# VH-VL binders against q9usg8r228to453: the designs that were tried, part 2

Target 1, 226 residues: q9usg8r228to453
Amino acid sequence: IPESAEWMNHLLEKVWPLINPEMFSSVADQIEDVMQASIPSFVENVRVASLDQGSHPVRVVSIRSLPSGEASESFSEKQASEAEHKDEPEQQRKQFYNFELCLAYHAKPVEDATSTSARASNLHLRIVFYPGIKGTVGFPLPIWVEIKGFVARIRFRCELMPEVPFLKNVTFSLMGLPELNVSAVPVAEGGVNIFGLPLISKFVNDAISAAANEYVSPKSMTIDLS

## First folded at step 12 (VH-VL)

Design y6
Fold by ESMFold2, look of step 12:
Structure y6 (fold): chain C 226 residues (1-226), chain A 123 residues (1-123), chain B 108 residues (1-108)
Amino acid sequence: as target 1 above (226 residues)
Amino acid sequence: EVQLVQSGAEVKKPGSSVKVSCKASGGTFSDYWISWVRQAPGQGLEWMGEISPDSGTANYAQKFQGRVTITADKSTSTAYMELSSLRSEDTAVYYCARESYDFWTGTDYMDVWGKGTTVTVSS
Amino acid sequence: SSELTQDPAVSVALGQTVRITCQGDSLKWYDASWYQQKPGQAPILVIYYKNNRPSGIPDRFSGSSSGNTASLTITGAQAEDEADYYCNSWDYEGDHYVFGGGTKLTVL
């Protein structure tokens, strides 16, 4: 692990619990959309009630600097840029900073594994299934989904600008589907329901993977921060 | 046209050092990392290390740690590789190559190569 | 450090299709690039993403990847394709680039 990763991990220990979970609402909505598109006919609806980061932080395993500027352009853009910029000052070209992060997460074992409140310290989703057939009233079936672990490699391209805050755009792309392990747990304490838990875990795992796949290279997302 | 022009062939004695230059023309020199790759007679390609001319940061393959020094001079658009404590096993052709990647496909590649510098280490 | 493994030699009849493979754990994260080297010459880039060819590389060269394996395919091999072929990728364990051992292609 590089020294910068150690400092960043120390900062994450302090910041992680303070993040407002509503910052993940777009991710939760996307996972919900994927699940709704694939629910069985005997389920009327599914909702992601929350996505909460808990208090056990993700860890930065490594940071890799990447070439920037002309070197990071596509092959065709690179050829055109070289022809157009032969006499142009370098300061007029956009400045980019490119890097890659490897992130790893492992859920921390909790002393009371059967209690939902004890498990809230880990990254989790609260999902509600609504079984039902048209003309009948379904009842909500709350499911706690714990993220046991993941490993993701993310490539970033940051467009810089000379004015505060110096960061105009961030583009990111996943390098392959993240390795992902999830586990479903019923919410009710003492009333353990073991029917269908592996099936629910697989369903949620597949939904998260499908949502992530929309950002796997060569696909990307750009966020305007200016 | 982008070109990497390397210094001429060298003959060295064991225990000495060699410094090979790689001058770039075309493109923006500081934007591209420069790799050094060697090839012993009848052998495959062996990556030695790289440098970012902009930051001056160099990385080396473990095999060459402590013996290789890679530097860059932005004012002359030239990268250098110095290999010390030469042995007969260091007889090889030494290439420099420009590192690029296509961010949108996520692929790293070496798109421009020098013609190579032959270094012969003999007693 | 992980290695990229290539068969040391393959042969193909003129006009036939050949596949050169490259295996390594790093390929699950980083696509390989492929280089052709003829005797006495510097390597040249022939493929740099699954199937992308630089300008001047014939259409008969293509690439693919799956899992921890990358492949270079030459469809309708020509006499001038006789060369050594190297795959290259980032080694995620060692934070450096690595080349495969090379594959000598003989066109019969």
Scores: ipSAE 0.371, ipTM 0.707, lowest interface PAE 4.0, mean pLDDT 82
Fold by OpenDDE, look of step 14:
Structure y6 (fold): chain C 226 residues (1-226), chain A 123 residues (1-123), chain B 108 residues (1-108)
Amino acid sequence: as target 1 above (226 residues)
Amino acid sequence: EVQLVQSGAEVKKPGSSVKVSCKASGGTFSDYWISWVRQAPGQGLEWMGEISPDSGTANYAQKFQGRVTITADKSTSTAYMELSSLRSEDTAVYYCARESYDFWTGTDYMDVWGKGTTVTVSS
Amino acid sequence: SSELTQDPAVSVALGQTVRITCQGDSLKWYDASWYQQKPGQAPILVIYYKNNRPSGIPDRFSGSSSGNTASLTITGAQAEDEADYYCNSWDYEGDHYVFGGGTKLTVL
């Protein structure tokens, strides 16, 4: 519904820069864990220094309500569940609100890539690589990872309750891996643009994708709001 | 078994309106979205719109925006599709279909179909 | 608006295997459902979400997907399988369902 997306996007424009980046700390940690588990042989260690959403918001491309009935994995299961619950009083049935969001992000073009402030307007990840062969500690190499774009589909299931806040729990799941485009640039001007290598971008992309995979259907996450 | 029973055939003049009904039986009406799909003679299937009987929310294909109205009555488990300003090209079989969905797979499908309602627009 | 494309007609010999393919950008994001329609009848769901069959649909029907394509395969085509087959998907940009143009399957 175009109208619904419009007001949500206006809200997001206002709220997005107000979000504390620490809210994404768990995501950052997960990305770090995946990176550490898959570090190249020439890297001793990798750390995520920060994940910051910037000021440029994601966009809601689409939102739609889904049927409130019990979600089933198969046609047969759905039929069976309908048959089983025919005799249950409506009053005792858990109430759910289900909806789906399609989100898209496109980074704002940055004229000066050397400007940290300009880059910080976009969603970005700061990573530190510690180059070295096992047993040798190299100098830390800070890397700026710019999220150029992504598209994600997310389904939400809200369990409703009659008491405030009227939400008992919320379950969300990614409908497939998000389409992701990232670029990695070295923070230091004088550094060997080793990090401009498609390999690093791929590494980061793969790591983020792997982290996201933990939430891809049939996997999900439930937040208890009670 | 869930069934969708549609209203009978209609013959209409150009410029008039037609309202087709779709009554659900054998299941919970409010838990499923209902889609309307038409098929002109010798042509393919064309999605027109959908409604959530529970919320009353309806979505329409852009092609039919402003000319189609989809409604539902939960008390009678009946969905309606009204098409106005009828033209000869609106001559088609109109189907209602129940939309089922799988939350975990992110897929929706039309698992139950009405038998269709033939609408003929002729001078 | 995203379109789904299908071959307008395909033929298969009795007992042989045929694959009907649907292609479109919407399929990158949404799995196709497939519908069989015989002359004078309403469509019938035959495949949904990759390779799921509703009750009553023979196991000779199967589904697959890859990239921006989805395919319906009939392994061991029977005479009764002669029908029109439509793929369906959801277009998130347009917030609408989209049907393919349909494929007429002739069983020889």
Scores: ipSAE 0.303, ipTM 0.743, lowest interface PAE 2.0, mean pLDDT 87

## First folded at step 18 (VH-VL)

Design f1
Fold by ESMFold2, fold request of step 19:
Structure f1 (fold): chain C 226 residues (1-226), chain A 123 residues (1-123), chain B 108 residues (1-108)
Amino acid sequence: as target 1 above (226 residues)
Amino acid sequence: EVQLVQSGAEVKKPGSSVKVSCKASGGKFSDYWISWVRQAPGQGLEWMGGISPDSGTANYAQKFQGRVTITADKSTSTAYMELSSLRSEDTAVYYCARESYDFWTGTDYMDVWGKGTTVTVSS
Amino acid sequence: SSELTQDPAVSVALGQTVRITCQGDSLKWYYASWYQQKPGQAPILVIYGKNNRPSGIPDRFSGSSSGNTASLTITGAQAEDEADYYCNSWDHEGDHYVFGGGTKLTVL
């Protein structure tokens, strides 16, 4: 339903720039870990210096409900639930709400490709490569990585409770590997190997995708809000 | 045991309507979504639409939008599919199926099917 | 737009292994469910998710998925496995399910 998502998008327009980028630090750390595990021999080290959401928000493309209650139980749980109707009231069952959210991001066009301030409004990473071989001290090479776009589908399983805050456990999974496009731009305009930018972009894209893959269904993450 | 019992075979003339019923026994009817799937003779399965009995919300495949109406009656645990403006091409077996969802495997699936209702459209 | 494509027919010798494939863009996002249909009968669910079997389905049935492709594998095919097989997925661009065209499995 498009109309059901418009209020969320209006809220996101206001809230998105106010979010503290440090809330994404665990995501940045995971991406860094993947990069460090896969750096080529001509790179001594890599670090994710920051992840900043910018001011241009993600968009909710759609939200849809999923079956809840008995229909969302495993095969064995459904057999037990059918027997429960003989002996027990249904009010004793835990309550869950299941839904799927489709998110899309598209970076705003940048009229002046050299303007760092214009690029900061888009979702981006600051990455530092240290060229060199193990045992040498390399020069830090800062790289700006812009997220050109992504599409992600996420399923949520929300365990409800009758007391404030009304949410106990929230579990989520990604449905499929997100579609992701990144572009590397050097921070120092005068020191860049232009032939290396596509390689850097691919390396970062692969690292983000590998980090995301740890949450692709049937894998999940649970956040306890109680 | 969980079962979906469908109404009997029907013979209809072109331009008329047909309404097929699907009565559920076993399980909690309002928790399960009901899909309607048809199969023309010698052809494959074709999803027509579905309904959530709890909310009463139905959705339809674009091909059938405007011709099909899917409803549910929680008091009788019965779903209905009505197809209007029948053509000879609508001759098919019409199945209802119960939809389930498993978050931990990340899947939707149709775990219980009716036996089908044969609808024949002829002059 | 969100078509699922299956080969119309596949043959396997008794006791041999066969793989039935299903291809479509929605399979990048959603796992396929697999249904077996014998003549004159309603379909039955044989595989759901990545590789989950409902209770009562023999362990010779397995599933896999990669990219845009889902596969149903029958290891050690039996005569009773002769049937039509359909894949099914949610349409990533619409608000509905889509079925593949079906694959007729013949056990020789």
Scores: ipSAE 0.651, ipTM 0.834, lowest interface PAE 1.7, mean pLDDT 84
Fold by OpenDDE, fold request of step 19:
Structure f1 (fold): chain C 226 residues (1-226), chain A 123 residues (1-123), chain B 108 residues (1-108)
Amino acid sequence: as target 1 above (226 residues)
Amino acid sequence: EVQLVQSGAEVKKPGSSVKVSCKASGGKFSDYWISWVRQAPGQGLEWMGGISPDSGTANYAQKFQGRVTITADKSTSTAYMELSSLRSEDTAVYYCARESYDFWTGTDYMDVWGKGTTVTVSS
Amino acid sequence: SSELTQDPAVSVALGQTVRITCQGDSLKWYYASWYQQKPGQAPILVIYGKNNRPSGIPDRFSGSSSGNTASLTITGAQAEDEADYYCNSWDHEGDHYVFGGGTKLTVL
């Protein structure tokens, strides 16, 4: 890991466990929506009960400052933009700060899979399946989904403003679909493995990937901070 | 048309310093990073470092850290590369190149190159 | 820091197709850019990104990537394509740009 990212990792180690999991509620909702949209026929409903980051932080593999020019998709677009803005005074131009982050997450090995506290140290998702099979007692099936690992590359474009907090907008885009590995574990001992754990893991993995795909280039998300 | 015009050839003694200039014309100098790349005779391309003229932030290859200084003057749209403690192995053609990026596709490229500056280090 | 490796030399018959490959760990994270250099001249960008060509570059040049590799393909090689070709990528571990060792292309 380059020195440029080291200070960020130190900060993350301290701040990560302090983050309120409720901050990820929107992400949880998006995942839930995707899951519900792709629910198998034998399931009546699926809900995301919680998304928690745990205490084990993501790692910044790399941070890179990018040129401050307008975001363009092609060489041709840049040339066109340069031609259009050639006569604009530099002082009146919108200021941007662009940078790229490479992130990696690897779950801490859990020695005792039955230990909730040990599992909670890692990034995890709690989901509840509602069986729709005729004749089955419609008891909710809680599932613990542990994020084993992911790798992502994200580019950020920040529009700067002279007023506090000096950020007007932040646009981010995923540079490709993140690599994701998840594992599903039953919460209750003795629960009927109605769904093969591998199948559930795949389902969740696919759902998260599908949700992430909404932010993969050329798609992006802009957050207005003004 | 965007062009990078570099300073002329240099002949230097070992232990001395050389400063090469790269003047940009035809574009917005502050919107792009400028990289310096050298090529020894019969060898490949080697990235030395780059600078954001807008922020003044420079990044250096580890091999050259402490020996190379890259600066930029926005008022003249000129980037500079100074290499100190010159050795015979520093004999090379030094290129400046404009760093561009495609924000949405996640790719970087050097789309405009200077013609190169030959630096010869000899006793 | 990761290195990019290229074959030092390749040959292609006139009108035939040749592929120059670059390999390195950085290519898992970043696209390569490709540069053509003729003797006594500065490098020229020929391919960048997935398969982008700058204006003025013939359509016989194309780019591809797979795993930790990137490739430049010339479909229908011309005599003027004889040159050195360099791949380049950002190395996130070293926080620097890395060039391949270059490939000398001879057109027969």
Scores: ipSAE 0.464, ipTM 0.804, lowest interface PAE 1.4, mean pLDDT 89
Fold by ESMFold2, fold request of step 19:
Structure f1 (fold): chain C 226 residues (1-226), chain A 123 residues (1-123), chain B 108 residues (1-108)
Amino acid sequence: as target 1 above (226 residues)
Amino acid sequence: EVQLVQSGAEVKKPGSSVKVSCKASGGKFSDYWISWVRQAPGQGLEWMGGISPDSGTANYAQKFQGRVTITADKSTSTAYMELSSLRSEDTAVYYCARESYDFWTGTDYMDVWGKGTTVTVSS
Amino acid sequence: SSELTQDPAVSVALGQTVRITCQGDSLKWYYASWYQQKPGQAPILVIYGKNNRPSGIPDRFSGSSSGNTASLTITGAQAEDEADYYCNSWDHEGDHYVFGGGTKLTVL
């Protein structure tokens, strides 16, 4: 691990538990939408009740700069740049900074498998299944789903601007589908024998992967910060 | 009309060093990373290392760590690769190549290559 | 370091379609670039990303990617396509690029 990545990991250790889980609500909604589109016929409905990051942080494995400026322009981008900035000073031209992060996550072992409080320290989802045939009312079946680990590689394209804070927007893409290991967790208050833990784990893993696939290069998302 | 012009062929004795130059014309030199790739006679391509001229940061393949030094001079638009402690198996053609990056296709690629510099190591 | 594996040789009849493959764990994360090299010449880029061609490369060259495998396809192979072909990718576990071992394409 580079020393600068280790410094970032020390910072993450302090900040991670302070993040408001509501910041992940749009991610939870996307996962829920995928799950609802793919539920088996013996399930009436499924919902993601929460997505909570816990207190054990993600780790930065590596960070690297990528070529920026002219080396990062496509033919179309060069033509657009020439047309927009033909009469303008160099400082008013669009400026970009590109970099890549590799993030890894590992859940900590839980001594008491039945303790919800101990499991809450790891990244997890609370999911509610409604077993039954469609068109009937099913009992809510709450399931605790733990993220055992993941590896993701993300590229960022930051558009700069001349005014403070100098960052106009950030575009990101995943490099490949993240490696992902999830498991449904047996808890004292729930019976999961009808669905089976491997079936639930596979279903959730596939749903998270499908949601992530919408951001795998060449697909991207832009966040406007101006 | 982007070109990479490499220095001429070199003949060296074992244990000495060689420094190959790669001069860029066209484009903004400091924006492009430069890679060095070698090819021994009858063998495939082998990436040796690269440099970002803007930051001066270089990285190297593990095989060459400690023997190769890659530098860049922005004022002359020239990158350099120096290989020390030469052995007979270092006889090869040494290429420089310019690296580009395209966020929207998610790719890195070497779009412009030098013609190569033949280095012969013999007693 | 992560290795990229190519078959050492492939043959195709004139006018037929050939596929050259490149396999390695890094290709799960990164798209391969493809380079053509003729004897005594520097390599040239023929495909980058999933299926992008630089200007000047004939449209009979295409690329694809699936899982840990990248492929270069030549549809309607011509005599001038006879060359060595190399795949190249960033190493997902290192801080460097790797090349495949190369594939000699023979056009019959």
Scores: ipSAE 0.652, ipTM 0.836, lowest interface PAE 1.7, mean pLDDT 84
Fold by OpenDDE, fold request of step 19:
Structure f1 (fold): chain C 226 residues (1-226), chain A 123 residues (1-123), chain B 108 residues (1-108)
Amino acid sequence: as target 1 above (226 residues)
Amino acid sequence: EVQLVQSGAEVKKPGSSVKVSCKASGGKFSDYWISWVRQAPGQGLEWMGGISPDSGTANYAQKFQGRVTITADKSTSTAYMELSSLRSEDTAVYYCARESYDFWTGTDYMDVWGKGTTVTVSS
Amino acid sequence: SSELTQDPAVSVALGQTVRITCQGDSLKWYYASWYQQKPGQAPILVIYGKNNRPSGIPDRFSGSSSGNTASLTITGAQAEDEADYYCNSWDHEGDHYVFGGGTKLTVL
């Protein structure tokens, strides 16, 4: 519903820059783990220093309400429920709210790529490479990774409870691997471009995609809000 | 066993309207969506729209937007599809189907189908 | 709006394996559901998700997906498997369900 997406986007525009970047620490850690598992032989280590959402928000492209209750269960569970629960009071059943979001992000064009403030307005990662080449060990190479864009489709299952905040837990699953485009920029002036920026961008892109793959249907993640 | 029972065959004139009913027996009607799918003679399946009986929210295929109205009555576990401004091309078998999804598999499916209602539009 | 495409007709010898493939952009994001339809009958759900079979569907039916494609495979085709098969998926761009054009399976 276009109208629903509009008011959500207006809210996001105001709330997005107020979000504490530390809320994304878990995501940063997951990306780091994947990168560390897939580092080239000439790299000793890689770290994610930070993940920051900036001030330019993700956009809700669409929202879809999904069936809840029995209709959202597995086929076998539905059959079981149809056979056994004819007599159970509706009040004793767990209540769920299910919906799907399509999210899109497009970075704001930065006029001056050297401006840290301008770059910081967009969603970005700061990563540090530690070269494994003899004589270069111990010299960290900071890299700025700008998220140029992504599109994701996410299903949510919210378990409802009568107590505030009315959400017991939230389960989410990605409908397919998100489309992702990233760009890497060296932070250090005068540093030897040991790695072609395209290679680094690809590496980071692949790592983020691999991390995201852990949440692609039929995989999911549940967050306990109680 | 859950069944969808549809109303009987209809013969209509061009320009008229037809309203087909779909009554669910068994299961929790309000939890599911009901979709309407038609099939012209010798043709494939075509989704027309669907409704959430619980919320009353209906979605329509763009092709039928403005001509089709889908409603539901929770008290009788019945869904309705009304198609107006009928044309000869609207001659088809109209199916109602229970729309479900499996959250764990991320799949939408129609697991229960009515037997279909034949609507013939002729002068 | 994205469309789903299927071969209009395929043949399989009795006891052999046949694969029916559906292709479309929506399948990059969503799993397909597959429906069997015999003449004069309503469609029947045979496969949904990655490889899920409803109760009552023989185990010779299986599903798979790759890229922008989904496939229904019948391993050890039986005479009763002769039917039309339709794939279906949600199209997020059009906010509607889309059916493939259908595949007529002939068992020889």
Scores: ipSAE 0.430, ipTM 0.798, lowest interface PAE 1.5, mean pLDDT 89

Design f1
Fold by OpenDDE, look of step 18:
Structure f1 (fold): chain C 226 residues (1-226), chain A 123 residues (1-123), chain B 108 residues (1-108)
Amino acid sequence: as target 1 above (226 residues)
Amino acid sequence: EVQLVQSGAEVKKPGSSVKVSCKASGGKFSDYWISWVRQAPGQGLEWMGGISPDSGTANYAQKFQGRVTITADKSTSTAYMELSSLRSEDTAVYYCARESYDFWTGTDYMDVWGKGTTVTVSS
Amino acid sequence: SSELTQDPAVSVALGQTVRITCQGDSLKWYYASWYQQKPGQAPILVIYGKNNRPSGIPDRFSGSSSGNTASLTITGAQAEDEADYYCNSWDHEGDHYVFGGGTKLTVL
């Protein structure tokens, strides 16, 4: 791992548990929406109760610097941009910093799977299913979904500005769907198991993937930091 | 029009070094990367490495690590590739190419190529 | 490190359609770029991204992708299309660019 990545990983290790899980509320909502749109007919509803990152951080596997030129989709647009800025001093041009990150997550092994505290150290989702089975309508079935691992590659485009915090906006895009491995377990052992654990895991995996697909190239998200 | 002009053909002895230059004209040199690609006679294209002239950061293919050095001079818009400890297998046409990327589609491409520099290694 | 594989040679009759395919794990993450090379000449970028053509490239050239594959299609092959074609992609595992082995296209 490059020194730069190691530095980032050390920082992440310190900052990761300090992150407010509420920051992921939007992601949780998106996952919930996808789940609700794809639930089986025998399920009345599904909700994401929480998304928590735990204390075990993602790792930066690699970082790649990208050219600082204007991001355009077409060759013609790039040529036009080059022609337009041919005589423009660099100081007057919009400045961008572009880079690509490869992120990997591997859950820390939990010795006691029955310990909620131990499980909470890892990235996890709490999901509630509402079965549509006759006589059981409205009975919630809580599910603990542990993220066992994922790998994602993300490109970032940062527009720089001379004022603090020196970032005007950040655009990111996923390079393909992340590889994802999830494990789902019922929270209550005595509950009606409507789904086999593998089916639930697959359902969750598909939902997360579908949610992630909204950010896969050529799709992107821009966050205004100004 | 953006052009990459490469230095002339080289004939070298085994064990020696060769330094090929690539001068860019007609564009913003610092906005792009420069890659070096070689092609042995009758063989395919092989990426050797690339450099960001703006930052000075260079990347190398593992095969050439320790033997190739890629540099760039922003003031002259010129990139250089130096290959040491030359072997007969290093006989090839060496191309410089402007490396670009499409942020939105996640595509990397080389849109401008030099005409190539023939390097012959013979005893 | 991942490799990109291509058929070494393909043939197409004049005016017909031919597809050159590139396969590799890196293509799951990135679109390929395609290069045409004629004897004694430098490679020329013909397709990149989903289906982007640089200026000057005829519209008979098109690109597509599926799974771990990328394809270059020439619809209505012309005699001048006879050349070697190379696919290229970034390999994230090796942090390097990788070229396919090249496909020699013969126009009959």
Scores: ipSAE 0.463, ipTM 0.799, lowest interface PAE 1.4, mean pLDDT 88
Fold by ESMFold2, fold request of step 19:
Structure f1 (fold): chain C 226 residues (1-226), chain A 123 residues (1-123), chain B 108 residues (1-108)
Amino acid sequence: as target 1 above (226 residues)
Amino acid sequence: EVQLVQSGAEVKKPGSSVKVSCKASGGKFSDYWISWVRQAPGQGLEWMGGISPDSGTANYAQKFQGRVTITADKSTSTAYMELSSLRSEDTAVYYCARESYDFWTGTDYMDVWGKGTTVTVSS
Amino acid sequence: SSELTQDPAVSVALGQTVRITCQGDSLKWYYASWYQQKPGQAPILVIYGKNNRPSGIPDRFSGSSSGNTASLTITGAQAEDEADYYCNSWDHEGDHYVFGGGTKLTVL
């Protein structure tokens, strides 16, 4: 629903370029770990040198509330608790708030496809490949990888508390694998790297998808905020 | 035992309105969302809309937008569905169902259903 | 609006295994729930999530998901399993739930 998300998108437009890229460092490290576990024998190493959000923000497509309280207990817990009615003050029970967020990202076109300065405004990764046999020193091959777009659906389970900041922990899961469009960008105009770009794009796409799969429902992650 | 008790069968003329009730017993009514699902004779199930009794927020299938109104009364643990401008095509059994959510399995589901309310639209 | 597609009818011999399928783009994002409906009765939940059974549902009922397809499997079908079966999912493009068209299961 446009009106439900439009104020958040206006705020995000102003805040996005101010975010410190180090907030994404754990994501970059996980993508790197997946890549390193998956490199072929003709590649000695791969590194994620940076992940930078740029200045063009992600958009909130939708946000919706999900059932909370008793309705969000396990099936067996619901059957047992519904069979009994107990006089217990509601402020003494654990309280949860559940919601779903749909995020979409679309890279904006840039005038100069070879200019790294112009492309820096979009979400991107700098990846370095080291060709060679594992255990030997390879020469660095830097690759600029642009996230052309993604769509992700995320469910959040927020445990509330009475004390400031009122939020004890947050658990999240991805609903399905995100849709993801990744492109490796030419590093040189006259290079012979055109043949390898689709393979590099696929490798990076698969690695990001594999990293995301660690959080696809029923898998989840909890962040302690207290 | 948790139950959803629906109001009785209704016979209506075209152009009129019908309001079906769904009273919950057992469980905490305000925590559960209530869906309305209809089934025309010989046809499948069709989701019409639902409501969160706690917030009072309702959503509707596009097909019914503008004709259906779903409300809830927390004090009586009762949800209502009102369908206006009735046509003969609205002849169906109308079910209420409560919606549950399980974060740990990542699933929404309708675990308790009313027995249905038959609405017949004829002249 | 995304649609959920089911075959209208499926048959199984008594004691054999049958699979009822449900296809739709929303199933890439959301697990289906499965409902059994016998003539003259309200639907009942038989599978929710990928493969979770409510209390009281026999363990011959199981679910699975692959790509845009959800499946309900009945292993060792019994005469009492003869019913209509509906899949249900949230619509990834809209603000609502959708049901499949239903599958009539006949036990021979």
Scores: ipSAE 0.661, ipTM 0.836, lowest interface PAE 1.7, mean pLDDT 84

